VH-VL binders against Apolipoprotein N-acyltransferase (lnt). Designs and how they scored, part 21

Target 1, 229 residues: Apolipoprotein N-acyltransferase (lnt), of Prochlorococcus marinus subsp. pastoris (q7v0g7r236to464)
Amino acid sequence: WQTNMPTREKTNFKNQFINDKLISAQKIALSNDAKLLITPEGTLNNNFNLNFKSKIRMLAGGFRNSKNGLRSSLLGYQIGDKTYSSFIDKHRLVPLGEKIPGFLNIFSRGLSAVGGIQPGSDSRFFKWKFTQPLAIAICYEITDGFKIRNAVKSGAELIISAANLDPYPRKLHYQFLSLARVRSIENKKDNIIISNTGPSGLISEEGKIIKLFDPNTEQNDVVNPNFSI
Short names: E, the ipSAE of ESMFold2; O, the ipSAE of OpenDDE; V2, 0.75 times the mean of E and O plus 0.25 times the DockQ between their complexes.

## First folded at step 4 (VH-VL)

Design p8 (framework fv_flanvotumab)
Fold by ESMFold2-Fast, scan of step 4:
Structure p8 (fold): chain C 229 residues (1-229), chain A 124 residues (1-124), chain B 108 residues (1-108)
Amino acid sequence: as target 1 above (229 residues)
Amino acid sequence: QVQLVQSGSELKKPGASVKISCKASGYTFTSYYMNWVRQAPGQGLESMGWINTYTGEPTYAQGFTGRFVFSMDTSVSTAYLQISSLKAEDTAIYYCARGTPYYEELEGYYFDYWGQGTLVTVSS
Amino acid sequence: EIVLTQSPATLSLSPGERATLSCRASQSISSYLAWYQQKPGQAPRLLIYDASNRATGIPARFSGSGSGTDFTLTISSLEPEDFAVYYCQQRSDYPPYTFGQGTKLEIK
């Protein structure tokens, strides 16, 4: 009977939906012996908390509040966590008075349209306590080869590329995949690509596509990339 | 070539402790789980649990909590099994075994390489 | 816990004969079953994984089949070196990965 639902009730329904979906995703991941669950960019709402203790390590795309404003992040959940215990924030590079290549200009315009998100650290190096070090690229950050190379030089053994490509044309989805392949080749590191609607999969250190998944079903995948000594 | 080399046999009194080593070579140690399997004299294989070699986190099967500790040292590519307060029923050959990562439905966590085994004898 | 039951406990055959070893799971494990061979005084060796895939270096005479609860390891023509104890192992549930009790294949 209610046509105009209060904001708080809408938020509660949204959070319950996300929790139910994550419970299902974690059950599927565990049934397939997965060790890490990775979600696309922007999966979790701001101030989101699990209504259950995480049963698997999870890197979830979401939002967090900081003193400098709202940030888009990959949020790290350890087994037993109800709220994230680690994070890496997306940065937004907007050079004033500079030309941006047409390809990058489209991504820049998309980021500018998402009001309220503040840029984070430029560092793409992410190390959980007692976990492997990672190079993280969120959405268009995959185009910044220098930042990803710096993360690899700092010890990252695997590249993770998380995106929400829904706002972008299909051609850009495949250009994103192409860029992920280039990053794998130039750094000699495997790359896991997680996208809400675009291409998702595993790319080898030689740039070979090992696996390519339907983006809606990939949350239970397990990857053990090649490491050099 | 992949090799897992375990420490030599041990003869211990009840109540003593033992620490078994499993040295890996020929692959990246931190890319594979290390599993521990026990085989009592004349009996079958019994899974004890495993250690995630990258995180250092152990997982113990039912019945192997408390007295059993899985650890590792990445600098020497070695996994360890420590058993404290030894009992006669701990007499067995203890194996380390490398797990195969799960990537898709047709691939799984199976033990593709095994150590030669370490006989632990507990007698009074 | 998923229990694996192997049959027969002992199988006595001659070289050149076909061996068929069974493994039955207490509940469905899809295709998440492996087979191992263990010779006296030696560590086990992986033969088959995911019910039907031969491990690297394993001779073609070894084959695995089955899904759900019933699995079979077949050795098409026994060689003298094949007389050993064989174990099945499951991976379908969250670990630990349970083993069967073993089937001893002995020379007749």
Scores: ipSAE 0.000, ipTM 0.400, lowest interface PAE 19.7, mean pLDDT 72

Design p9 (framework fv_flanvotumab)
Fold by ESMFold2-Fast, scan of step 4:
Structure p9 (fold): chain C 229 residues (1-229), chain A 121 residues (1-121), chain B 108 residues (1-108)
Amino acid sequence: as target 1 above (229 residues)
Amino acid sequence: QVQLVQSGSELKKPGASVKISCKASGYTFTSYYMNWVRQAPGQGLESMGWINTYTGDPTYAQGFTGRFVFSMDTSVSTAYLQISSLKAEDTAIYYCARGSIYLEDWGFDYWGQGTLVTVSS
Amino acid sequence: EIVLTQSPATLSLSPGERATLSCRASQSISSYLAWYQQKPGQAPRLLIYDASNRATGIPARFSGSGSGTDFTLTISSLEPEDFAVYYCQQRSDYPPYTFGQGTKLEIK
C-alpha cells in the first residue's frame, strides 16, 4: 500500500484515521486475492494497535518501544492479530554531526523527522511464521549490500524495501530505485519496494522494473513477485 | 460559521423505524469524522460510533450494531442515523458531533442541537 | 474498552469558589482527553481538548491538567452560568470514544 500521506502530515494523523486506511487497504488486498499487505516505513504511530483483527498477513512500517528505547520497525501482523506479533528493527542510522557522503546526508534528514530512534539488530533476515523468510531493508539500509546478501544467504526468498522518502529530493528517489535494482540483480531475488509517495513497485531478479506505482498518489495495488526457482 | 443542523423530533411506535439527519455547513464535510452520541432521559452521554466522511465507512460501538445504521451523502454534506425495530429503550436525544481525523485532536468541537426520539408504548 | 470514572458525582459549591473535577481512566490515554459542559436542554459544549488546551471561546477560568490516567478540570472562580454537568471523554482508544458518567456541579 502506497499511502501518499506526506511525512510532514503523516505524524498528524490520528490512530483512527490510520485504522480506517488499513481497513480499506485490507479490503482492497483481499478483493484482489493478495496474500500479504505491505505499508511504507513509519506508517503506524508509536504504540499503535489495530481496532480490528487483521484479515490478511501484514508488514507495516511503524514504531515500537523496546527496553533499549524507541525503534523504527517493520511490524508483522498475522491474520487475527490486533497487535504486531513479530518485528524487525531498523539498524542502519546515520550518526548526526559526522561527515557523511552527500546522498546519505539527505537520508539523515528523514531520521531527524521522527526523532529519538535507537538502532536495532544489524540482521536483515526476517523469519516469519507461515511465510518464506524475507530480507528486509528499511530506507537507508538498501545501501548495505553485504547485510542484504547475508539475509538471502540465510534463506530469504524475497527482498522487501520499505521507505519514506518524502523529505528527500527526486534525484535521491531515483538513486534509491537504482540501488534496489542492484540488490535484486546481485542476489537473484525479486524486490518489492513500498514508499509513502514513491517509488513503489516490483523489481525482478534481473533488475527489471516489472511494475511501478504512480508517484504522489494513494495506491492499493497488487504485485506478484517471482520467488527464486 | 460551522453549523450542524439536525432533523426535528420524532414520535414513533415500537417496531417502527426512524432516520435522523445531520446537515453540516461552513467547513469541508470530508475533512472531519461525524460522530453519533445518545443521551437517554436523565442519563449521561453515550458514544454510538462514527462515520469516516472521507471513506464513507461507519464504525459502531458495541451495542449499536444491527438496528443502527450510519450513512452519509457528501453531495449535500449530510450524515444520517437510521434506527430500525424501535424499542422503548431507544427513547433518547441523539446528537451528531464533528471530530478531527488528525493527531492534533480538537475533541468534538461542534455539535448538532440534538434530535429527540420518543418511542411510545 | 477504556472506562472513565468521574468524581465526585455531585459537587456543591458557591459562586466565586474554585471547582476541581476529577476523571480517571482505567488505562493510560496519554493526553487524549476532552472535557465537555452540558446545561439542561442544551447540547454539550467542548471546553478542553488534549487534556489542557482550551477550546475556542472558552473563558480563561477553565483549565485542564493531567496525563496518563489522572485528569483534572479546574474552574478558578465559579460564575452562575458554570453550574452544569461536566463530562470527560477519552480520545485515544479505538474504536469507541467513551465518556465518563458526569459530575453535576450545583449551587450550595
Scores: ipSAE 0.000, ipTM 0.435, lowest interface PAE 16.3, mean pLDDT 76

## First folded at step 5 (VH-VL; framework fv_flanvotumab)

Design a1 (from g10 with heavy chain G33D; at its last look DockQ between E and O 0.40; V2 from the best seeds 0.00; counts 0 for: pae E 5.3 > 2)
Fold by OpenDDE, look of step 5:
Structure a1 (fold): chain C 229 residues (1-229), chain A 122 residues (1-122), chain B 108 residues (1-108)
Amino acid sequence: as target 1 above (229 residues)
Amino acid sequence: QVQLVQSGSELKKPGASVKISCKASGYTFTDYDMNWVRQAPGQGLESMGWINTNTGNPTYAQGFTGRFVFSMDTSVSTAYLQISSLKAEDTAIYYCARLYEPDWGLEYFDYWGQGTLVTVSS
Amino acid sequence: EIVLTQSPATLSLSPGERATLSCRASQSVSSYLAWYQQKPGQAPRLLIYYASNRATGIPARFSGSGSGTDFTLTISSLEPEDFAVYYCQQEYNWPPYTFGQGTKLEIK
């Protein structure tokens, strides 16, 4: 689900609004016989609760309160959940002291680099009870090929790349897409990419773009990766 | 007609375990979540949580984790509540209640079991 | 956690009188509020769902109103069988589906 909800407007979004959007998104997903709904980074705020029981499995980008601070995460909802029951946290925040490609330096100025967010585990391996393991990259974590490779070595059968990219130039969107393709090729695994304003879609294990959503539009479509759920 | 029939009263000693059953009939068991509600003597109703009868996934309210286990057997359309390491404060009537969901976000307990009294006494 | 506070704790009335029971939520629950009736020695019974909808088989003398944080259950003319404990419940938030502490409607 490409939400097309810009970060700059998120502060004005009420939880009820997001709930209504999710109801619609889930209905569409179910009508398309989808088995999993995925939303971009930062879709849900830290105080978000569903006012309904999830009717589809969902990996929702959002924030959560942890023991030692705020985390940016992919939050896992099982059918019947009103709150997340699984999660994987974003690890790579502000890459201070780390060598990053020059063209990606703009990521350090992103909202994800805002103070208060704490890093999670550096592992990108996400084992969900009812699915095959996943390799999860949140935003510029896609640049870390080693962590993604390690997740695949650990048994991940699919890569999911979720990002909030609307604060960044369009050229960075394409760079994100290119990196996502590289990760698919390197690991010979399909890669589902999802962002709020694009790019979103499916990349094959050969690096081919199977499907790409229209940018800057709300779009909810089904993709069929080489993955059993 | 929809009916929830619970197992009979239990008398247990502290530290023991009890397993209460709730047999559903008159509808498809796996289509509706089953909730558990506790009512201590002379007290109000307290939601304990529910089990997703389709997935088997339990959700526990705060204060009902650890010693409380929701389970089910779809073959006999029965939900179970197990309480281990029983304490005197566990003395209560326990109800199973079906959650009806006619629309998104709209939920209520439309049918209840008759309740099961669990008495924990030395 | 959303806390529901019912008032009064006890309401003493006679048959034929009008009963008004209040349920106040600590935060908005929209219209996701239900009312239950519990008679002595019995399981609770659903009366009202979604703030103002009567459940199947519930007499017309029962009505629910309100939204947000303030809700009211009204019994227009009390019948002898209406004397019981009444609970409100919110289904807006994640578990638990919290109940009010109850209002005991007793015969005067």
Scores: ipSAE 0.148, ipTM 0.694, lowest interface PAE 1.6, mean pLDDT 90
Fold by ESMFold2, look of step 5:
Structure a1 (fold): chain C 229 residues (1-229), chain A 122 residues (1-122), chain B 108 residues (1-108)
Amino acid sequence: as target 1 above (229 residues)
Amino acid sequence: QVQLVQSGSELKKPGASVKISCKASGYTFTDYDMNWVRQAPGQGLESMGWINTNTGNPTYAQGFTGRFVFSMDTSVSTAYLQISSLKAEDTAIYYCARLYEPDWGLEYFDYWGQGTLVTVSS
Amino acid sequence: EIVLTQSPATLSLSPGERATLSCRASQSVSSYLAWYQQKPGQAPRLLIYYASNRATGIPARFSGSGSGTDFTLTISSLEPEDFAVYYCQQEYNWPPYTFGQGTKLEIK
């Protein structure tokens, strides 16, 4: 039954919905002995907080406020966290539509603000306490092979590609998958892809698509990537 | 038996610093977050935040970001609250409290320290 | 911003009487509401968790009820040791571990 609720109650209802989904996902992950839960870009709302302590290490797509505005990020939750303890921000993208030519150039010119006063580094190398090093590509960043290669040379053992491709044409979804395969091949690293409305799955270090989920259905599943070399 | 034993009362002048200890016994220290709660004279309880005893990461409630620092030493099962640049309004009893979570999202403070009175006067 | 409002601020009763203490949340906290007792010079003690469950060692005369926004702590027959300040506390909504302002239960 649908009722008209005040704005404050609507906010709490949406927050409860997301938290219930996360609890379910973590229970499934734990029952399958998973070590890391990854959600797509933009899964968490701005100013979102868990109403439970995370039981598994989680990289969740969400938003955070910085002094330069709202940022899209992967937010790192360690076991026992109710608030994220680490993050990596994506570069900003100009809006894309079918009327805008040169969509690949937009991927190469992404901008992201790091919170606080930090001289610029756009490194995609991500290491937080208690996890192995990762190379992170958020959306368009998969097009920047140099930054991903540098992260792998710095010790990253796995590539994680997170995206929300809902605002983009289906053609761009396929190109995202193809670019992710190239990054796996050239760096000899497995690549986990997680997206909201696009492809999600595991790409091997040889560029083989080991598992690919139906992009139009909500799914929780466990993949077992290789971390070495 | 679970016990939280805090350091003794402190008398300080404005601008000084204080470091309150909370020694835990009777359980595995790193399994439960340690929370800090302030109670000013004649006032109610105010949550200051907590430290994740497994990672060492502190989380501060709004209004406690700055002069207040949570830390710990797992080798002696002890949590610490440090207050810098003390002001007269920091006069209060400071409690440590263990957070217990028997089920997903069900949390409460099941054991408390005896409290440490910090008095700030010129 | 969730606020817990307790009523009454002070309740004056005699031993043997029934006490009813109220806690109202500004937003739903489902059943994630705890009650604590604090005697003068002592740390708080947990009485009730999850709105209605008695903590270990708490006498049966203490009971909790309610869900959503309205919660009640009832002491069926007051004992002399029950005269104290009582706090409600929630964890369901952000910011977590919010306390009510307290209800003082005193000897009439």
Scores: ipSAE 0.099, ipTM 0.615, lowest interface PAE 5.3, mean pLDDT 77
ESMFold2 (binder alone), look of step 5: mean pLDDT 91; pTM 0.918

Design a2 (from g10 with heavy chain N54Y; at its last look DockQ between E and O 0.48; V2 from the best seeds 0.00; counts 0 for: pae E 4.9 > 2)
Fold by ESMFold2, look of step 5:
Structure a2 (fold): chain C 229 residues (1-229), chain A 122 residues (1-122), chain B 108 residues (1-108)
Amino acid sequence: as target 1 above (229 residues)
Amino acid sequence: QVQLVQSGSELKKPGASVKISCKASGYTFTDYGMNWVRQAPGQGLESMGWINTYTGNPTYAQGFTGRFVFSMDTSVSTAYLQISSLKAEDTAIYYCARLYEPDWGLEYFDYWGQGTLVTVSS
Amino acid sequence: EIVLTQSPATLSLSPGERATLSCRASQSVSSYLAWYQQKPGQAPRLLIYYASNRATGIPARFSGSGSGTDFTLTISSLEPEDFAVYYCQQEYNWPPYTFGQGTKLEIK
């Protein structure tokens, strides 16, 4: 009862598709003199490595193995690298002690000192080599205004909001956009929003939508190459 | 006139350390990655990994994580390979090679150092 | 992970003859395959990149072909300086820069 199709052959075709899309996105970004390429949550598969050396600094949504568990992350690729060198993991909600056992253990699992995460800093604060500090919100994390504000207080100069909104109705897309605008206003920082099927664009520190890009309705995992810091 | 000039041969005892240099000239050092390749006596070529000369970040091939350290000094356009806790099996010629990328994802080693023989014996 | 298998291990030919060297990958590397020549006591020299493109300064008698998993280096008419060890190397599949074990081309 086993299929004849080798798993490696299937993996190669999927990885080639992702690599081709990333190359196209980087070519467009370079032709427009962009300094940073950002992709939505979940763009890269786990164990993914580029087939090319990145030509632009890239924050890509993907997965990594860490601490005996799979993590959903934004992965930082520097110019000239095929593998990420920095990351920020999607964070679990902090439970109240009375509601969920292991409150202190959950805190320890939600903290990381590896690559871009500063010990003793806000968990949404992200700094890597050759870039300015960022505040990162992955999907539902946009609802946690306290964590984003703490990252801004720690020195973040820009908010990045990344999401995969494919499974959600358009009403939730509008809510995501509205929350991103609120985070920009309350922190007085620009916010770049990146989603695969929802709103992507730039929101000013005053909450004004400077740019808003509509995705193709036929695409569910699209790299958005026209964003820059 | 691209050149990669490596430091001279080394004779070491087991447990010692060695640091091999690779001095680059004739091009902008930070524009091209630097790879290290090992060749044991009478054997084939093994890629050990590379250093991103723009960022200084190393990437090690499987089997070369631990005792092998890539580093660089961009002010003198030099890459380094350090091997600690030397073993007899580390006896080999070590090459540096410049990685050239004329197109996206198309990479090859266009210039090589002359090689550095490291001999580890008691 | 990726294994490049070269055949034959040793090829004995005379000057003027045609040499055909094979390299097989354990999985597809598309056309991202390079060939290197190494003489005793010397560093390797690039011959062919992207399966079929000759590097600068490489004589026309050297040619490469193939894609996917099966690749061939051909030397149309052997010169005395062509007797060396030849390595194939893949540039596509992770981990990158995997070498084959080599084919020794020696004088009959």
Scores: ipSAE 0.268, ipTM 0.660, lowest interface PAE 3.8, mean pLDDT 77
Fold by OpenDDE, look of step 5:
Structure a2 (fold): chain C 229 residues (1-229), chain A 122 residues (1-122), chain B 108 residues (1-108)
Amino acid sequence: as target 1 above (229 residues)
Amino acid sequence: QVQLVQSGSELKKPGASVKISCKASGYTFTDYGMNWVRQAPGQGLESMGWINTYTGNPTYAQGFTGRFVFSMDTSVSTAYLQISSLKAEDTAIYYCARLYEPDWGLEYFDYWGQGTLVTVSS
Amino acid sequence: EIVLTQSPATLSLSPGERATLSCRASQSVSSYLAWYQQKPGQAPRLLIYYASNRATGIPARFSGSGSGTDFTLTISSLEPEDFAVYYCQQEYNWPPYTFGQGTKLEIK
């Protein structure tokens, strides 16, 4: 689900509004016989709760309050859940001391790098009940090929790359897409990419773009990766 | 027809444990959550929390954490409430109730068990 | 936590009379409010859901109204079997789905 909810407007979004959007998104997903709904990074705020029971498995980008601070995460909702029952936290926030490509330096200024967000585990391996293991990259974590490779070595059968990219130039969106393709090729695994304003879609294990959503539009479509859920 | 049948009355001493069962029939057990409600003698209804019958994940209301455990066995369509380290104040009738969800966001307790009296006395 | 306050605590009426029970929420619960009836020695029974919808098998004399913070259960003409304790419950916020303290409808 490409939400097309810009970060600059998120502060104005009430939880009820997001809930209504999620209801609609889940309805569409179910009508398309989808087995999993995925939303971009930062879709849900830290105080967000569903006012309904999830009717589909959902990996929702959002924030959560942890014991030692705020985390940016992919939050896992099983069918029947009103709160997330699984999660994987974003680890790479401000890569101080790490060599990052110059063109990606702008990511360090992103919202995910401010506001007291704490890093989670560096592992990108996500074992989720009822599904095969996943390799999860949140935003510019896609640049870390080693962590993604390690997740695949640990048994991940699919890569999911979720990002909030609307604050960044379009050229960076394409760079994100390119990196996502590289990760698919390196690991010979399909890669589902999802962002709020694009790019979103499916990349094959050969690096081929199977599907790409229109940018800057709300779009909810089904993709069929080589993955059993 | 939908029916929830609970186990019989229990008499326990302080410090003991009790496990109440709630057997569901007439519908697919895993399609609807199961709630637990406590009612002390002469008092009102208190929601204790619920269990996701699809995942088995329990959610406890404030004041019902620690000593209270929700569980289930899907093979027999039964939900369980276990109370450990029983106290006199735990004396109450405990109800299981199905959480019906006819539409998105719309939920209510449409069917109830007959209740199980737990008496904690020295 | 959303607190529901029911009033009156006790309502004494005769068969045939109109009963009006109130439930007030500490904050808006929209229309996510249910009413339950509990007779002595029995489990609660669902009467009204989503503020104004009668549950299956509930007589037409029972009606619910209200939204936001103020809700009313009305029994247009009391039958002998209607004398019981009535509880409101909010289903807007969880957990828990909090109940009111109840209104006892007794025969005068």
Scores: ipSAE 0.556, ipTM 0.829, lowest interface PAE 1.0, mean pLDDT 91
ESMFold2 (binder alone), look of step 5: mean pLDDT 91; pTM 0.918
ESMFold2, look of step 7: ipSAE 0.097; ipTM 0.596
ESMFold2 (binder alone), look of step 7: mean pLDDT 90; pTM 0.916
OpenDDE, look of step 7: ipSAE 0.225; ipTM 0.740

